# VH-VL binders against Coenzyme F420 hydrogenase subunit delta (frhD): the designs that were tried, part 1

Every score and structure here is a prediction.

Target 1, 183 residues: Coenzyme F420 hydrogenase subunit delta (frhD), of Methanocaldococcus jannaschii (q60339)
Amino acid sequence: MNETMKAEIESQDDELFDLTPSYLKKEIMVLACGNILFADDGFSVHVIEKLNKILTDKEKQKIALVDAGAGAPQQVLTLIDENSKTKKIIVVDVIDWGIKPGEIKIIEKDELPNPKYHRLDSHDWPLAPLLREVAEKYNIEVKVVGCQAKYISEPDVYIGLSEEVEKAVDKAVEIILRELRGD
Below, numbering starts at 1 at the first letter of every chain, in headers, positions and changes, except where a header shows other numbers; Kabat numbers aren't used for antibody chains.
ipSAE, averaged over its two directions, is called F for ESMFold2-Fast, E for ESMFold2 and O for OpenDDE. V2 adds 0.75 times the mean of E and O to 0.25 times the DockQ between the complexes of E and O.
[cut] stands for letters that were removed.
Atom coordinates printed by the task and the answers are left out, and those that the model quotes come from them; centres of patches stay.

## First folded at step 1 (VH-VL)

Design G1 (framework fv_ragifilimab)
Fold by ESMFold2-Fast, scan of step 1:
Structure G1 (fold): chain C 183 residues (1-183), chain A 119 residues (1-119), chain B 113 residues (1-113)
Amino acid sequence: as target 1 above (183 residues)
Amino acid sequence: QVQLVQSGAEVKKPGASVKVSCKGSGYTFTSYYMYWVRQAPGQGLEWIGVINPSGGSTTYNQKFKDRATMTVDKSISTAYMELSRLRSDDTAVYYCARGYRYGYYFDYWGQGTLVTVSS
Amino acid sequence: DIVMTQSPDSLAVSLGERATINCKSSQSVLYSSNNKNYLTWYQQKPGQPPKLLIYWASTRESGVPDRFSGSGSGTDFTLTISSLQAEDVAVYHCQQYYSTPYTFGQGTKLEIK
């Protein structure tokens, strides 16, 4: 299920007086960008599902797993303000870098592309410049765990990852766990 | 048919920046990756990075990440590579090269741009 | 980083004889998911940009003469010129595109003996 919709439910103690989403009350956010309906664009959904099964309840108290889907990551980022607990954002997404399909690369904040080179549609809306702006404004650490896509089927529905990208899921999970656990 | 035409030779002082251009013709500019490679006199080839002209996504070699910026102007089918804070050991011929999206090998190369860094 | 090492640094071969150039990667460039070796060979003549000869370790680029062949898998690769011609005098470079940063060998200078 959509973790962004579930994350709109606030904590029990604050239900009547504080509507802040619970994922903004946690120190670390893993933000999955992509849509399972469009072949390799579903990469991040598979990654976040595996993380959800591996992370302990104690770890989930400080780590939010957010399945934003295509177009919704902008909304998540615009809700961050000086009162948010977010100290670190790990973005999981597919990108087209011109490297072999399934290759994982960690992108630091200063490598993120300029907005003038992004397309107007919702998947290619410039999340990266918004991410950079928000992180700089609120002093948030950022890492992007990107995977080179082979095939994105949008607008046609195709459920399933290419072989190369499917094999990259466990590698990305391992990298993210290392980043989350400090080893 | 396919051509990559680069800007002319540059002479720069240490600390300056240089911006090399690469104009593609004879193909659909946004359907191919653009790679940047340099070669110091008498030395081997060194990869700087790649840009996807369609979305502007870039991957840099860590060695150049702090100083190199790759951009494109789709309206004139031109890619740019800017290198800042130049040192004498940045003296090299700088090449752009085209790559097919599913091959990742460099099939067409520009003629090269000699950048000399001296005082 | 993957380190690419070529041998020899320089090679002199008589016209019509076989030339063999080796390239070794510090780690495998064979991608198990598609069973392809992410290795290319380029020819570079003085004052010219490199020219693609071989990709996927053994596939000849269109227009490249049959005398050029690539072989090997994983970490050890060979470029062979079966019968050397005068026009083949050049520096030959191997390159991996398996993992960023993409890296090149130091080059092998091929001369007529």
Scores: ipSAE 0.013, ipTM 0.606, lowest interface PAE 7.1, mean pLDDT 83

Design G10 (framework fv_ragifilimab)
Fold by ESMFold2-Fast, scan of step 1:
Structure G10 (fold): chain C 183 residues (1-183), chain A 123 residues (1-123), chain B 113 residues (1-113)
Amino acid sequence: as target 1 above (183 residues)
Amino acid sequence: QVQLVQSGAEVKKPGASVKVSCKGSGYTFTGYYMYWVRQAPGQGLEWIGVINPNSGGTTYNQKFKDRATMTVDKSISTAYMELSRLRSDDTAVYYCARAWGYKYTGGYYFDYWGQGTLVTVSS
Amino acid sequence: DIVMTQSPDSLAVSLGERATINCKSSQSVLYSSNNKNYLTWYQQKPGQPPKLLIYWASTRESGVPDRFSGSGSGTDFTLTISSLQAEDVAVYHCQQYYSTPYTFGQGTKLEIK
């Protein structure tokens, strides 16, 4: 459907699209990337579980906590369009920077790789360029709250974080709450 | 055609401060972390710290944390490293270097280096 | 801190012959999660900044001649120049980026015999 037809429908019917996932109807998305089954790769899941206990029901009307899992973040991002209410995405993930395990880094939108010029190696992660592309196209603020992993057990199942990464969970929660509450 | 161009040589007295600049060109300045490394004459390389050019966030080698300050001016694609309370053993060539990553573009190896700035500290 | 130790401190090799430089880390720089060694090699010619040669212990940087190769894992690493050229005279540095502070070896000076 072209832009004119879409505008006519919206002007005549002010009801919200009922097929839109609930997380796209909220202004802020906290997107947990990683898999709880693979040791430190579960960092983001632990972070959103703590946020879920801390955030009030009122805050949850505006803030979506999304457990995307490995691979699913790309799917979530591809659902964002002109009708989405998303204005800010906070991505929570482990990073691979060769720094001290458990160290937290905040990666701003403009630090994400240019989709045309990003470096690829055996760990092909198209999520970062896609995230920047979607954010620029739809004018969405983006931050990545990254934690340097120590141990990722994939393909072997191991539920639990290394000591260093476990300690980083509370720090990440603190940082995200400041971003959400304007502290 | 990535280039990092540093400021010229400095001669300082013990107790003074020095501020070295590093101007990036030929790439998106805010898309890469900037690292600072020094090399005393005839010695190996020593890491000072890293700065995120977009946010201004820093991580310092604890050896330099009390005396080093890293900053950036995004409008002119320039990073700065200031070292205070200079001693004679701070005599070294100071380098900036950028790093490229593959997961959220985080800096693990130094793919391009500035030409170096010789800082001489003598009484 | 991870201590990087290179050997020898200096070596002289005839043109066309093989040069071998070693680097040892006080702790493993092999990251079990991705099975990669967080180890780089840099070439530094007199009066010039270091230039990246090899990252991930064995991956050549774009534009680096294939006579340069890196090998090793964990704590023991080697840089090999299969056939020394005059332009290869330089100081070679290994570096770990596994843990901050990032640390370098003391350097190995390569000269023509």
Scores: ipSAE 0.120, ipTM 0.505, lowest interface PAE 3.2, mean pLDDT 83

Design G2 (framework fv_ragifilimab)
Fold by ESMFold2-Fast, scan of step 1:
Structure G2 (fold): chain C 183 residues (1-183), chain A 119 residues (1-119), chain B 113 residues (1-113)
Amino acid sequence: as target 1 above (183 residues)
Amino acid sequence: QVQLVQSGAEVKKPGASVKVSCKGSGYTFTSYYMYWVRQAPGQGLEWIGVINPSGGSTTYNQKFKDRATMTVDKSISTAYMELSRLRSDDTAVYYCARSKWYGGYFDYWGQGTLVTVSS
Amino acid sequence: DIVMTQSPDSLAVSLGERATINCKSSQSVLYSSNNKNYLTWYQQKPGQPPKLLIYWASTRESGVPDRFSGSGSGTDFTLTISSLQAEDVAVYHCQQYYSTPYTFGQGTKLEIK
C-alpha cells in the first residue's frame, strides 16, 4: 500500500486538476521522437534519459523533456496554442539522410520545409512541415538535432542502439546542453 | 540566395599541396553538411569526403584519407579542402557541395576550382 | 565499395524524342528500414557544376521540368527525358548515397542527333 501515491491521486479532483500538459507550461521543450523498442529509433530516448540525469531540478523548471514515442510527436505539437509557455523546441530524432551512421546533423528553423511553399512526402519526415507551421504561428525558436540511423528494427522489438548511434548519444547531449545553457 | 563560392584556379608542381576554399552564404552554414567532389578532365565525379561544419567531424573516402584534410572556419562560413603530395592524376576540377536534409544528395554546388598538377 | 555503372556511355537523340539512361549498382541501394532507394541523378552542362535533378530514385527536385523522371529500385535505375529539348544536352551522372564512400557512375553524354 502506498499512501503517498494515493494522496497524490486524491488531490487531482475536477476543481484542482489542470488538464494542460506540464511540458506546455515550460519555456523550453526537448522533444524525443523515437521509440526505444526499435533499435536505433531509440536514439532520442537515450538522449533525453541522459539529459534527465544531467539537468538540475532548477533547469527542469524551465525545460521539459518529452518522450513522444513513435507517432506521437505530431500530437504534442498540435497541443501548442496561444496559452502555451513554449518559446523554444529542440527536436531529437533519427533522420535518414544517407550520411554516415551516427553522424549528427543540426537543422535550424529557417531550413525546415515551409508548408505554404513545399510539399513533402509524408514518409520522408512528416514532423518537419508541422514543426515549422507551429513555430511560425506562435513565434517559437526551433532546432533539430538529428542522427543518421544504421538499423531500425521496426516492426520487430530490439532494444539497443548500433555502436555508431550509441556513440552519437553523448555528442547530441553535449550539443543540446550547449544550446540550453549557452546564450 | 544560397551560394557556394570557391577560390580560384591553382597550378601546382608534383609533390606540392593545394588548399581550396568554399564560402557559403544565404543559409545557416553549420546546419548543412559540406561535401568535396572532384572531376578529372573528361572523367566522372569522385567523392573525397564530408565534414559537419557544426563540430568538425569528418568522413573521408579511403582513397584520399592519407592526403586530404577537410576543415571549416565557422566565423566566416568557409570550408577548406587541402590535398597534399599532389600527383599529375590529381589534375581535376574540385567542387564543394552541400547536402539537403533528406539524404546525401547535393542540392547546391560551388562553381568549381581547377587544380592543374604538372611538372 | 558500391560500383555504379551507367549505360550507354553516350547517346544521341532527336529533338522531341525520348531519351533513356540506365544506372546499375553493384549492391542494392534500397534501405529496408525506410523502403527508400539512395540514388540521385545530376545534370552537368559544359563548364558548369552538376545540378541535382532527382533524389530518392524518383523524386524530382524543385524547379526540374516534368519531362525528367526517375524509376527503378534496388540495383537497376533509369532516368527518362520524355521529350528532349536543346537545353537538355549535358552529361548525366547517377550517384548512390546508401553507404560511404559515395560513388558515381561514369556519366552518360546526351547529344542531339
Scores: ipSAE 0.005, ipTM 0.480, lowest interface PAE 13.1, mean pLDDT 81

Design G3 (framework fv_ragifilimab)
Fold by ESMFold2-Fast, scan of step 1:
Structure G3 (fold): chain C 183 residues (1-183), chain A 119 residues (1-119), chain B 113 residues (1-113)
Amino acid sequence: as target 1 above (183 residues)
Amino acid sequence: QVQLVQSGAEVKKPGASVKVSCKGSGYTFTSYYMYWVRQAPGQGLEWIGVINPSGGSTTYNQKFKDRATMTVDKSISTAYMELSRLRSDDTAVYYCARDRGYYKYFDYWGQGTLVTVSS
Amino acid sequence: DIVMTQSPDSLAVSLGERATINCKSSQSVLYSSNNKNYLTWYQQKPGQPPKLLIYWASTRESGVPDRFSGSGSGTDFTLTISSLQAEDVAVYHCQQYYSTPYTFGQGTKLEIK
């Protein structure tokens, strides 16, 4: 583990005197939600680490891989404004939808709960109302790639994924690559 | 203009290893994946694997993963595919091919390297 | 693995006539979110590497004559040559790039009658 794990995985070679984060200057953001310290909650971190090794230098010019860390997905979303270059957000997270551990569920933008109407099911995934609000306000395309967790160790530290969730990492990577490369 | 140039034909005995090279020119080598595909005489095309020249990450077809090794040397814009423990049914033309960059279909191919495995 | 099956294995068509080659995938290669079929067609002449003809099932590669067209969606795809020319004698291969391992059909050999 190092400080790079808590920021955008893509290496920052240049010193920038602009305060705007580099990930807001790219058209596509892959937003990893979760904490590697808490077993299956680390799913998204493993996904973006694999994507970092798979994406070409050309693709990384347009695609930002963001390890939001503990509680930071809300913070990342609130930094988006009219000057941001973000046109698409792919959210990667663990969820509890009562499906089989390791199963992937995809949520499209129009399936996200409208924050104006405060639906009961929106409480099952706290990021959803904010994600919907930001996406509508700034005309951003959204896709959520969620994985059913088997074991989340929080508050106890346990580094490593359950077998079912580890197998889901490759599935999520394939889904995200199709989303990124299909135009 | 984009060009992929492969090493010359090889004749090997069963049990030997072969290493085929593919040199890219006319483009930024690390911006495009490199794929390896083979074709046995009179047969269809068979995908072996892909390597990202930037990070070195590889994905292999399960059929080949225990025998094939893909590497790159960025300093000379060259990709390599080594196949070990050769059998007679590994006799084929081996191709390298690159994708289009952002889109993952094979737009440029090497000329092919004939590998003959016989006793 | 996605299995790609071409038909026929070979066909003979007279110059100026229409040639039709079919390709079937064992499962859909249509990605619903972007509505694109991850399907390519390649032309391969004797002693040469494959040459990209069509990607996204129906988009012609730059420089490919307009007599070549691709159609279909999901699991059933067709390559059509509207008026066969002598230079079109080749083996034609379909390929899916929807998921790894990337797989090809067995090829269709096109000859002049």
Scores: ipSAE 0.000, ipTM 0.499, lowest interface PAE 15.0, mean pLDDT 83

Design G4 (framework fv_ragifilimab)
Fold by ESMFold2-Fast, scan of step 1:
Structure G4 (fold): chain C 183 residues (1-183), chain A 121 residues (1-121), chain B 113 residues (1-113)
Amino acid sequence: as target 1 above (183 residues)
Amino acid sequence: QVQLVQSGAEVKKPGASVKVSCKGSGYTFTSYYMYWVRQAPGQGLEWIGVINPSGGSTTYNQKFKDRATMTVDKSISTAYMELSRLRSDDTAVYYCARGIYYGSRYAFDIWGQGTLVTVSS
Amino acid sequence: DIVMTQSPDSLAVSLGERATINCKSSQSVLYSSNNKNYLTWYQQKPGQPPKLLIYWASTRESGVPDRFSGSGSGTDFTLTISSLQAEDVAVYHCQQYYSTPYTFGQGTKLEIK
């Protein structure tokens, strides 16, 4: 057994006794926001499902694919602390920017709202200020891969993406793979 | 009557910042996107960015993203565009413009009257 | 970025005659998913903000006189004023909203001959 395999086995044993979620023990987190039950709001779930099929088992040791669509993105971010191994977060979300449906926009960390200087209320995009605070506090790289929705069915259940957003899934996957593999 | 009313003309020195306001009335402020566009004297129109007043999410033209900040105050139906580290070539009329909130998009149906920003020593 | 180019830079047309303004995009602004051209035309009079005339290349904005019409698809677009009136003297701008950053043509100044 080479030293790499022995180290991996010992690391896996440590995970059994540490109650910290496994996604906080990996260097890169792909955080899928949105809910598959609400039409285009399911965009990120479709992206993460395709990434799960494409990424190798070796890549998955360093990359956590987190489906947080059931209202848990804020919870995931609040669990990050100085003991977390997270060095990079790629957020995948549907964001209403007022641009063409299906258009993908990349937002860098320094473009995220700074809550110190903005007049925010409970209806503003609550993930973005929290994401910026967490990333700055723990020196985490952030990239948001957002897609403009055409139709969000909430509160009514509708499983399926609009044609424009469905075509955007593959483009988002390509962008994320390049980001993950360092092209 | 739907209208966008902008703040008055500003004269700034190079290196200063300017904050232009745009107050919407006669419509539901959070149901429409707010766009910012400028026009230098004798020049064409140049898009700065868009903000969704409901969620606060923004998209900037790369040319301006390091200096421009778009915000909204929903309680007074007012959008703001702040441009920092002003240069003389930032002298322009700055416009806010409303965009259709829902689905099938065209960009700018109602425009503010414009705010002249002059940057001179 | 998509570059928008208008022609001519200026033109003079007699009252009651047809005015034609052209706009070219450096890449297609036709969105295959909905078969719409993301192209608008604006009218701007001196000292005033632009006013929306045409969106989706050929759809006239409510309240705009029917003498204004838009045509074209993909990369080549035309604004036509079928019978020029005195109040039509203005600079006309085309704009794409297919991709950010949104971009405008340089403008075409329309004057009475």
Scores: ipSAE 0.007, ipTM 0.557, lowest interface PAE 9.7, mean pLDDT 83

Design G5 (framework fv_ragifilimab)
Fold by ESMFold2-Fast, scan of step 1:
Order: sequence, then C-alpha cells, then structure tokens
Structure G5 (fold): chain C 183 residues (1-183), chain A 122 residues (1-122), chain B 113 residues (1-113)
Amino acid sequence: as target 1 above (183 residues)
Amino acid sequence: QVQLVQSGAEVKKPGASVKVSCKGSGYTFTSYYMYWVRQAPGQGLEWIGVINPSGGSTTYNQKFKDRATMTVDKSISTAYMELSRLRSDDTAVYYCARERYYSSGWSPFDYWGQGTLVTVSS
Amino acid sequence: DIVMTQSPDSLAVSLGERATINCKSSQSVLYSSNNKNYLTWYQQKPGQPPKLLIYWASTRESGVPDRFSGSGSGTDFTLTISSLQAEDVAVYHCQQYYSTPYTFGQGTKLEIK
C-alpha cells in the first residue's frame, strides 16, 4: 500500500470509530429534556431553538445545545465519563412542583434529591436523582431552569405552548445567557 | 439558623406608600422563593405575591398587581414589598415566607418572618 | 381562583377528645402527574405568624405531634387532632398551593369546652 492509500485508511478509521458524541467534547452542556409534540412539554425545545439563533459560532465551540427529547436525557447523562470534557450542565425542563404555570424555578445542584435517600422523589421529577449522581461523581456544576407547565398533552399530540409558558421562554433564555456569559 | 427578619411597624396616611423588608439568613437566599401574605385584624390570610430571588421574576395576586411591587437585593439577602396608594383597609400584618425546594418535602411556607404591622389612618 | 371553605367556623372540644376540621376546595388540588394534593394546614396563635402543621394533605411537618393528622384527596380534606391538649387552642387555616393566587380557608377557631 502506498502512502496516499495508507493515509486514506487512517482517516476512514478516525471517522468510523470516533463514536464520542460531539456534545461530550464541549465544556458546557445545555440539556433540553422536553418533547415539542406534547404542548407545554415543548418548553425546553423552544428555549434551545432561541439559544441556537442567539449564540455565536465561537460560543458554540464551548457550549453544546442538546435536544434530548422524552426519555433520552437519562441516556445522555449515562454517557458522561472520566474522558468527557463536560464541566457544567444547564438542564431546561418543565417541572411539576405545584407553582403557577409559566413560573420559572431555578434548582441548584444541592437541592437535587440524593439517590441514597430520596427514591420516591423520582416520581416528582425522574431525571433529578441521576443528574445529582452523575454531577457528584464527575464534579460537574449543575443548574436547572424549570418552568411549571399548564397543560401537557401526552400521550396526545398537540404542538404549541400555553400563553403563560410561551412568555416564560424569553425569561429562561435571558437567565441561561447570563449563566453562560457571566453577566 | 434559618431566619427571616422583617422591618418594624409603620404608620401611614391614606395615599402614601409603604416598603416592608425581609432579610433572610442561615440559607442560600437565591435558592428559595419568597412569598408575601397579609392578615387584616381579626381576618384571614391573603396572598399578595411571590418573587424568585435568583431571576427577579414575580407573580402577583391580581387584586394587588396595580399597587404592589416586589423586589430583591441579593447583596444583602433582602426582599422588599412596596404597596402604594394606601387605603384604611390596607391596615394589616404583612408577612414574608419562604418556600422549601425539596421535591419530596415541598411546602410553600416552611419559615415565616415575624410580621410587620402597617397601620393606615388619617 | 380556587375558593377554600372551612367548616365549622368555630369548634369547642373537651380536653382529651377528638377535634375534626374540614376544608373544601372549589376545584381539585390533586395533581395527576405526581398524585399529590397541594393542600397545607397551619396553626395560628394570637400575635404569632402561622405555623406549618401538615403539607401534601397528610405529611406532618417535623416536630409536629402525632396527634395531628391530615386526610382527604381532591376537593375534600380533614384535619384531625386525636386527643386535644390545652396548647392546641388556636385558629387553624387550610391553604391550596396548586395554582396562584394561593388561597386560604376562612379559618376555624378551636376552643376548649
């Protein structure tokens, strides 16, 4: 095999076997946990879409915008390991904590249920114990930007946010931008 | 350890404004919602509104929306509730209260301030 | 707005006897996704702020004596004091935190007979 052919094989191997998701190669992850098909559960998708329009290409080199959808957030978190570059996760989700629809609640890492003690808390917000465990194991900073839903249509498809939750999208974007930019 | 300390009693004339403060200590101020509730003499409890100290977002009871303003000063862990265009029927004890953030143990009012008596008379 | 109605307005009970206070909401305060009732009970003595007794309709706050219990679901709730003590003389308030504006019942005054 000549040198040109050998170089092509090496390039193909890198492409074929670089199975590490790109979002694990960036320092900050914004993780959208909702599904656009289920009314207010689409809140996080609308937030991430606005962030994608506002963030510069330079900022996107260090910030991953991850649309995980229903069920996939757990999978994303389980892929984090010692070789991941993730130092901070900002979770965007609808919450079910009995506050006014459209109200934004910020949840800090220390407020997340400890998996050793809060098994029943997973029924309130299933992602929380896993998020706490992964963040503690790998020394990752966590901030949750949650919005109280008014109406979640699951299992029925309904595209569109309630008026209260739609107004909360812009507020969440502002909070996240301050968190990302330190302003 | 956790404590909410409110400003002292106020006497105001009709048409004036009053600003009540509530200083939190013994916890991370920005991690808990702050609620304002009032109680007229011999009457029940009435919710005024809530503020998220982290972002400054507010939700008001519509009855108070045009006259009440809630703010926070994070540098001194203090929340404020200002009520303008006071009437005699605004005479009440005004309370701040904190919301507990634990999903399994969430409750709107785990700690209360001692209350601030606001008297509106000519 | 959710209207909270307590009954009775006042109640006199002998020491050691059971006291029962009822609270009705004009619409359900049960959130189907987490199966929790967003209903709280407070005790208020003259000159004091309200004190949290029960949240999630039936969960006792830390330090509250076990003679206090909450029950009910949806729109109908009950606070029970199984063996009344002298220190239990107070006004009791129910409150919903299901939706804003948060609303309170009118209060029930509990006295010793």
Scores: ipSAE 0.006, ipTM 0.459, lowest interface PAE 14.9, mean pLDDT 80

Design G6 (framework fv_ragifilimab)
Fold by ESMFold2-Fast, scan of step 1:
Structure G6 (fold): chain C 183 residues (1-183), chain A 123 residues (1-123), chain B 113 residues (1-113)
Amino acid sequence: as target 1 above (183 residues)
Amino acid sequence: QVQLVQSGAEVKKPGASVKVSCKGSGYTFTSYYMYWVRQAPGQGLEWIGVINPSGGSTTYNQKFKDRATMTVDKSISTAYMELSRLRSDDTAVYYCARDLVYKTGYYSYFDYWGQGTLVTVSS
Amino acid sequence: DIVMTQSPDSLAVSLGERATINCKSSQSVLYSSNNKNYLTWYQQKPGQPPKLLIYWASTRESGVPDRFSGSGSGTDFTLTISSLQAEDVAVYHCQQYYSTPYTFGQGTKLEIK
């Protein structure tokens, strides 16, 4: 996790007197879900690191890059309320959707599972029902940039992406930049 | 095999700060979230917050946000919880506890606990 | 925040008899999509940390004797010890993990009559 993403996550935890976390004061959130310790599960961390280098300081005033890691995305989403400035969430994560390793799948808000019917014990993508619920409740636009994993090493530590997923990092960055810049 | 070992009892005056440590062993320290919970004498359990040891990211209970600081030192598999501006009603046993499931936001129940650290705040 | 309330505050039961402890949540901790209750029970003996007994309201943790059982759904939960043994003297705590902040009941002290 780079300094900007780490600082935004840490500022949430260090805020005094129930102050709103800095990333909830920005219009757009890029939410990286995944853990660099577990092979392809690190996909989102690599994407957000490249975005941090490419985005200008001016763009970062409106765009929050959030490295949520394993488990933390749920906590980020539960902090969203009526006072949050968030209008759009772009989620970056690995998926297991039976497509080719390294293939990018774009999931729109309407394609997310209905919280009433999705099973939380699913091995597919446990964030999806909560993301749908929060987005509908607070009228937030959602786009998921998912990459089919080839190898996830959890619980064993393995640093590095498979060749297919590594190539997908640049594709995801390009898609996200177009989404952020309207190109 | 899995153990969480906490630092010894502390006696502090009102206005001071205390830093409690929790050393994990018998498992991969960075793979499990660490929770902090306290218990005042004869009272129920109260959740303080959670830290992700791999990245250092934290989430606090709003009641403690302005006084509590959680950190980790991965090189010695140790988590810390510092509570500042102590009051008499901060007298409690402070526990660290490990998250049973590290990769879900939908459930967290504490499978292993430290032995507890008694912090007494007295003039 | 979800408020957890236990009853009774204290309970005395004879050896070999059934002990029943109740826990109520201020809002449902049942997630309808997976039909699971986000409710745990812990046992705490004097001078010791809490020990996990039951999660998902009714699933016994590995190594926990089968005389311990959990039941209930939504807002009303029960911990039952079918035949009390001397080693079961403890304070019992319920906890919800449906939403943060995670909250505990006030505890129920179980003693031998």
Scores: ipSAE 0.000, ipTM 0.441, lowest interface PAE 13.1, mean pLDDT 80

Design G7 (framework fv_ragifilimab)
Fold by ESMFold2-Fast, scan of step 1:
Formats: C-alpha cells, structure tokens, sequence
Structure G7 (fold): chain C 183 residues (1-183), chain A 122 residues (1-122), chain B 113 residues (1-113)
C-alpha cells in the first residue's frame, strides 16, 4: 500500500463517529473492487492509485476514491441511503467475459445485472444486482469499467499484474478521467 | 511530419548498461504509446516492452523484465530504454516505435525510429 | 507465448511476377467478438527500420501501393505482392498483437530472380 492510499483509508475511519462515512458525503464515488495481493485482481487498486496522483485537491472534495477489495464493495453499497450525497458511482473491477486479456469493457447502468460481472474474490456476494438496485432506488448514475483478467492468484499472494492488464491500467485511467471531467 | 529520432551507436563491455533515447516530434508525444523492439544482426525482431508517455506506466516482455527499464521525459518528448548487465548476445539494433492509436486493438507500430546499434564486446 | 512461423525463409521472384509469403501462428489471433485478426505485416529494407504495410491482417496502411495485399484468418495468413517491383526487395515480417508478449515471425527475404 502506498502512503496516499493508506492515508485515505485512515481518513475514512475518522468518520466512524458520524452517521455517514466520508465517502458517502461526496457526489462521485470511484469504487475499486480488486485486491492488490492477487495478481490481476489488483487492477482496480492500481487505477485508483494513479487517479489519486492526478486529481486535484479541489476535485477530491467531490470525488471519493474507495478501495473496497475483499468483499467490502457490498458493505459500501448497503450504507447508501437517502441522506447520502452520492450521485454517481464508477465501479472499477476485473471481469471474466472470455474476451481478450487486458481488454476494457464499459458496462452502463441499464446493462446491469450482467451474468459475467461479479466479484472474482467474492462470488457468493453478487455485486451487480445490488448495484443496480441501489442506483435505481436513489437515482444514482452508474458506469462499470471492467478489465479482462489473465491471471488471478487467489488464494496465493502474488503482487503484480500480467503484461496485458498492466497496459490496461493507463487506458482505464484515461476513460475514468473523461467520465469525471466530461469530454 | 511524425519523426522518431534515436541516440547514436554505442559500444559497451559485458556487464555494463546502455541507455538509448528516442525523441518524438510532429505529434502530441503523450497521446501515443512507445514500444521498444530489438533486432540482432541477421535475426528477427524481438519486442522488449511498451511505455505510456502520459503516465509513465510500463509493460515489459518477461524475458527483459529483470534488465530493462523504460522511462520518459515529457518536457523534451523523449523516451528512454536502459538495458543492464549486458551480454554479447545483446548486440543488436534497438528501435523505438509508436503505437498506431491508444485505442485497445491498435497496438501495431506505424512509425519507427532509425535504430541504435548497440555492440557488446571487449 | 504465441509463436509466429513464416515460410519460405527466402524466395526469389522475377520482376512483374507474383510473390507470396506465408505466416502461421501457434494459436488463433482472431478475436471473435469483433471478428478481427490481430496480425500485421512489416517491410524492412537493408539498413532501414521496419515499415508498416498491413494491419488487421488485410487493411493496407495509408500510402502502401495496391499491389500489396494481406489475407487469411485465425492461424494462417498470406502477404501477396501482385507484380514485384525492384523497390520491393526487402525482408518481410509478420507480427501478432493479440496477446503480450508481442511476437514476430523469423522474416522472409525477398530477392529478384
């Protein structure tokens, strides 16, 4: 974990005494669903690490970068209620759609739930149907940025992305920046 | 006109490192991925890796991952490839090449540098 | 890794005659979703860098003469020069960009007979 990511996670804990965590007080949430310890499953963590370095302090006041690997994505989504400020969720995850490794697939809200999209490390926790339900109930815009994995090492620890997925990180960052900034 | 201009020929001893440069002009340097490919005398082409000039992220051919380092200096539109712990079989012409487009599936090389001959001998 | 094999290693063709070069991949480079073959052909003249001729197996790069054509799908590909000119003397390389590491064939040397 780099210092910036650790600081953001620690900052979320500072909000535990409030009814609502800090990331739910921002208009846009970028939700990273992977785990850096499991090879290509770390894709989303690398994406938000790069976004954290690129986004300005002003942008970070409206955009929450959430590292929600290891099953936490469901918990994050279930905490959304009518008092949350969330207007848009961009989900970043690996997918297994039988497409070219490293290829990026964008899934719009209306395409959820998708039979091939769910957490690779949390297959008992179907994320896509919950995401659709929460987004419809609270009128939240949703976009999923998925990358076809080549190798997931879970349960074995392996830090590092396949060549294909590593190349896809910067392309995903570009796509997300356009989505966050418009144009 | 798009042009990739590489640094001049190098002669190195075994165990040394070499750093080859590639300066892009005539296009937006940060909008296209830069690839490195080598060719030993009389042999075929061998891919070394790719770098995104915008963010500096790299993807290496596993064969070269432990010895090759790719970097970029955006202020002068220049990419670098450094190869360490040189062996005689690293003697080759080293090329930089530009990706046709950043769109996934356009990872073929439309423009190439003129090549840099690296000779590894005593 | 995907292994690319060209045939023949070298050939001699008379001016004005057809030249045919083959390239075989050890696994398919056809992506079924978009129905595209991730295969390129490059021309390399002595002392020069490679030059892009054809991408997606059959699409000619801008400025490449019509006498050059690419065909094939999946694992078997062909580069054809319909009427050889003196300037076409070169080594021709096929490359797959379906999966990293990107790999090239060994090259085919084309000479005038």
Amino acid sequence: as target 1 above (183 residues)
Amino acid sequence: QVQLVQSGAEVKKPGASVKVSCKGSGYTFTSYYMYWVRQAPGQGLEWIGVINPSGGSTTYNQKFKDRATMTVDKSISTAYMELSRLRSDDTAVYYCAREYDITYGSEYFDYWGQGTLVTVSS
Amino acid sequence: DIVMTQSPDSLAVSLGERATINCKSSQSVLYSSNNKNYLTWYQQKPGQPPKLLIYWASTRESGVPDRFSGSGSGTDFTLTISSLQAEDVAVYHCQQYYSTPYTFGQGTKLEIK
Scores: ipSAE 0.000, ipTM 0.484, lowest interface PAE 14.1, mean pLDDT 82

